# VH-VL binders against o27280: the designs that were tried, part 87

Target 1, 266 residues: o27280
Amino acid sequence: MDSMNVPEVLEIKRIVEESESVKTFIFSWDFRREVRPGQFVMVWDFRDEKPMSVSLIDPVRSEIGISIRRVGEFTDRVHGLSEGDLLGIRGPYGRGFELMGRDILLVGGGIGMAPLAALADEATARGMRVDALVAARTADELLFLDRLEAAGVNISTCTDDGSCGFKGFAHERLLTLEENHDMAAVCGPEPMMFQVMRILDERDVPAQLSLERYMKCAVGICGQCCLDDTGFRVCAEGPVFWSQELSRVREFGRYRRDPAGRRVPW

## First folded at step 23 (VH-VL)

Design ug9
Fold by OpenDDE, look of step 23:
Structure ug9 (fold): chain C 266 residues (1-266), chain A 119 residues (1-119), chain B 112 residues (1-112)
Amino acid sequence: as target 1 above (266 residues)
Amino acid sequence: EVQLLESGGGLVQPGGSLRLSCAASGFTFSDYYMSWVRQAPGKGLEWVSMISKSGGYTRYADSVKGRFTISRDNSKNTLYLQMNSLRAEDTAVYYCARLDDYYYFMDVWGQGTMVTVSS
Amino acid sequence: QSVLTQPPSVSGAPGQRVTISCTGSSSNIGADYDVHWYQQLPGTAPKLLIYGNSNRPSGVPDRFSGSKSGTSASLAITGLQAEDEADYYCQSYDRSLRGSWVFGGGTKLTVL
């Protein structure tokens, strides 16, 4: 067992309120430990542990950011923390995004924009042209718009209620966009990702998608995050998968497993 | 020294199969896209296939699609090309090449391995 | 039948300047994909000569230069030397072929 599997107790350096329900917690990071967009860390509040995507990677400031959506008891506790408080962080884990080509499309929904924001920073730093389709239920739930804009990302927004940008879902907005990219990165609700992937496949656009599953160990041992038929472990072989890989995953876009291992439809 | 070394070439009958290997050294293999490029005797270069860093994404030229399979084992620093249903027109020197993921050039090439498909 | 078109052969005397053209289309070079050049000496594997239209890898003499305009690219060799006798290939990317790496047909350069 590698020392990286022991949580490191880190002080919250800063907290950025991204929205009413999303906060980004920033930590000092030793970049001798590599971290890639799309990878996740296990966040330990000394009571429970949850996987969270890395949303900020800043080698200049030696910082990483973890964006957390308030959705349950654990995240409620974490959202109650202040700067200077401590959290345990172990990782990073999983397979991150790969960059391909010079033009990239990011399609994100809700908190799914977290890893994509980090990817956007990397892509723009490489000199890539980045287009981002940012989706949310309402305008106030759109994440990282200012950050993306500052990075030089071309942003398109869509909201379910039409409060900002295109009224409708991400895949519907995507259908109205004719431009093809060298690759796409997708993260958000799985039904959204499923529809987006279908469109991208029809357009022969290489796509990577970040999946969310119940992860307990994060090291590919417990099997809680295994995907049906393939045996892919989201924590080890993922969470980022190519569309070609997901095409072999029967459950993708259809159902997931809960902590008890039961099938739960989307 | 950065190096790619192909192996597995040889004589095979039409309809036969052959598996090529490419051993990489001198660089972090898992950090690079890889490709196969072939050259028929006295002919030009033809891209055959590419594979992503993780191996999760592959692409093939139309001429080999459905017959060839590119794969990689990053733990062994090895690239593979499984060639099935070989045809006479597949006769070529097959090169393993390191592929740049941004500019899409091949900056490192192996010496190549000869594949001859003949009855 | 190569996606990119090159002259089959060019020749020059030592010390002269020669140019090899590479003509593509709106789906590759014209789509602003970079053109790369490879040198293949007789009996050897190709070697990257120019990348990103005009950049030289380390070890490539400055007498080799590349340029790109519109749907075409060009490799120029000044001060031609005997050792420059080789096949030269241009390479780009074509988005219309479901995204394929494409080569020119190659140009045999003879040093007279």
Scores: ipSAE 0.935, ipTM 0.962, lowest interface PAE 0.5, mean pLDDT 96
Fold by OpenDDE, last read:
Structure ug9 (fold): chain C 266 residues (1-266), chain A 119 residues (1-119), chain B 112 residues (1-112)
Amino acid sequence: as target 1 above (266 residues)
Amino acid sequence: EVQLLESGGGLVQPGGSLRLSCAASGFTFSDYYMSWVRQAPGKGLEWVSMISKSGGYTRYADSVKGRFTISRDNSKNTLYLQMNSLRAEDTAVYYCARLDDYYYFMDVWGQGTMVTVSS
Amino acid sequence: QSVLTQPPSVSGAPGQRVTISCTGSSSNIGADYDVHWYQQLPGTAPKLLIYGNSNRPSGVPDRFSGSKSGTSASLAITGLQAEDEADYYCQSYDRSLRGSWVFGGGTKLTVL
């Protein structure tokens, strides 16, 4: 086993309840190990291991945050943890977001806002103007609004049921926005990302999108997260891809592979 | 010392191909966007192409789109420009330049390499 | 054919002030993209002279200054010196045509 890939057992310093189903776990971090928005870590609860995006990067406090949505057995266990409990963290892995220009549009859906929140912090720190379209099914599922607001982000909300902001999907809201940005970063349900990318491409806005796939090794060896046609490994060449790259990926927006390698539609 | 050094220029016939290289030193190459800019003899500067830090995003001037390909190898600190279907109007000194990702200026330039397309 | 328009030439005597204009459009300078200036001495590569409309990189004398207003920008050189004889190019970004880095046609500055 590569010593660089050995999980470090870290104590949960704080837990932030972001929503009914999402918690952010804060850990002390040695920033001699650089971490960038869009990268992920492997979280180990001593039984199972799952990839999680970094949602907070705070060099001043020497902390990182990992936002986790409760969606299955692993996350159920993690959500049962308390401050002071231990988790194994290895990483970071993957390609993070690149910043370009003076103003950026963030489009996030649900837990997809996690890496975008970290990106927002970096962008605002650089003096960039940040607009964020935050989408969720319902108002109570909208994430990081207060945090983004505090950072000076211009927020637009979108909910499927209209309980907050625009009633409809993110791509529909995007169509109503006239302003073009220097760059866009997108993360959320893949069908959402697919539609958003289409619109951004039509507007000639450079876009980066963070993909989610089943990962096992996180180091580009096992191939479980390979994308069809291109052979891109989400854990190595991603999870952040430029729209130009994804345009070559037939799989994107259409299907994914399950842990058994079978195609499953979105 | 921050430096860019172009190579690969020369004489080529119309319709021919040429690959330019740009070796970067003195800075973290992978942290910067890169671009190619050319200058025809006695003429002005013309942006040719740009590439993102990771290489996943590229853009081209309309004059070279479909014929030129920009790429990079961050492990070798090298920028490339593959030029195919060369035309007489492609004759120029080709500069590689480091591109600022915020302001969009070019703060580091190579000495340039001359490309001559002639029968 | 350059997207940004510059006068082809300007001249001045040593010690004088000269200005070089750079005129764009609503899709570049007018779209609030910054203007940058480059100096190119004969037989050499361009050198960044002004960035972000009015900022000087390290090593550039304060007699060089840049400004931007509306769809135009200007480079001013005070206390003109013989060594300032060069070609000067303005550069910006254009959102049209899928976004491109654009240069002016260049201005040849002659020191009389």
Scores: ipSAE 0.939, ipTM 0.964, lowest interface PAE 0.4, mean pLDDT 96
Fold by ESMFold2, last read:
Structure ug9 (fold): chain C 266 residues (1-266), chain A 119 residues (1-119), chain B 112 residues (1-112)
Amino acid sequence: as target 1 above (266 residues)
Amino acid sequence: EVQLLESGGGLVQPGGSLRLSCAASGFTFSDYYMSWVRQAPGKGLEWVSMISKSGGYTRYADSVKGRFTISRDNSKNTLYLQMNSLRAEDTAVYYCARLDDYYYFMDVWGQGTMVTVSS
Amino acid sequence: QSVLTQPPSVSGAPGQRVTISCTGSSSNIGADYDVHWYQQLPGTAPKLLIYGNSNRPSGVPDRFSGSKSGTSASLAITGLQAEDEADYYCQSYDRSLRGSWVFGGGTKLTVL
């Protein structure tokens, strides 16, 4: 449709080490192709192609950044690259977050903070009050804290092991936060997002959640990114969905699907 | 030239149904939240419903909840209001309005379409 | 039965100043939500007159001004002119009504 069928080959302009396991790769970008927080790109290393969230959107410097966690062969190869090396980029794809009101809550788990960091920049730039609940397994895995603080975001942290902030899960910490937000944006492990969504729905807080599914085409024709019960394609109608859209999706938070379509546990 | 144009109003009997349309032009429709507002003859303005940019989030006034459904087709630049189980108190001019997502004002209004619910 | 309360009518002579009040509650104006004002000329759709308590859209004369304090807001019209004769509505957002957009009952301005 309106996507590039062939990745554009771009030079890595800068690399930022966000943690031991996460790097942000920065590229020059022509913003006549608009990029919005919550959209993704397909990254091609000349062998394989994977979806990656955009974490930095900087029209002033004409730059985008993508944050990549080292978790397998593809990401191992990409983490081994240097400034000046080449990657293919196609996109952006998908529906981004929609802002609403003046007071936004961000709830991010692990690498899920990447698209939320981009959203935080947009929200603060338009004068919104931003509260962020940043969750990880350990303190060393909490992402973007300095960037969020510099942007004026009010940060709450939680870690599974208690090494920083509240000890426990994000949804447990959420129960102790003030209920005065106009909207929320959520991204992280799907079981966490399901529990967070239930609390936000009970509070009548409009919420948007960014989902991950297996992707092949990224433009909605192959069906690999479909959700049960709705026919929503994460790459076309998502990856960002409103909680109202997700309320009838039985697989959300309960299981995922392998490439053959079989149910597997999270 | 930014415009909203409602259509689909008319006379229906109580318990009937009607579907309103609002054609948008002169702006990027998919970048805006949208709303319906109504005004009964000789009465004030009453908010009816809103819809998010994607169409994935909707809200309704209590007076219409469960009977009215707001929707949009961004490929056709059109907003809709499906009105079921109509009552005499639904008699009003129905306005389509562009809704600001930060301040919550309505800056662009259509001319309205009249819905009359009477036997 | 309006969530926001306005006087039903206000009048003034040409050249005079009039004010129109809008009184809400702790769940709307008192929760620091903005107040917006609309002018509705006879037989026409409403037109945004003031937004964000005190901002004027392009094309609105500076004779119109708005303010907000506590649970109340006010629209002031100075240098009253015959063409100002219209209905005026305030509007805000109410968090306790499961997130609703709310209007005042309207005020008919008569220019004498």
Scores: ipSAE 0.815, ipTM 0.903, lowest interface PAE 0.8, mean pLDDT 89

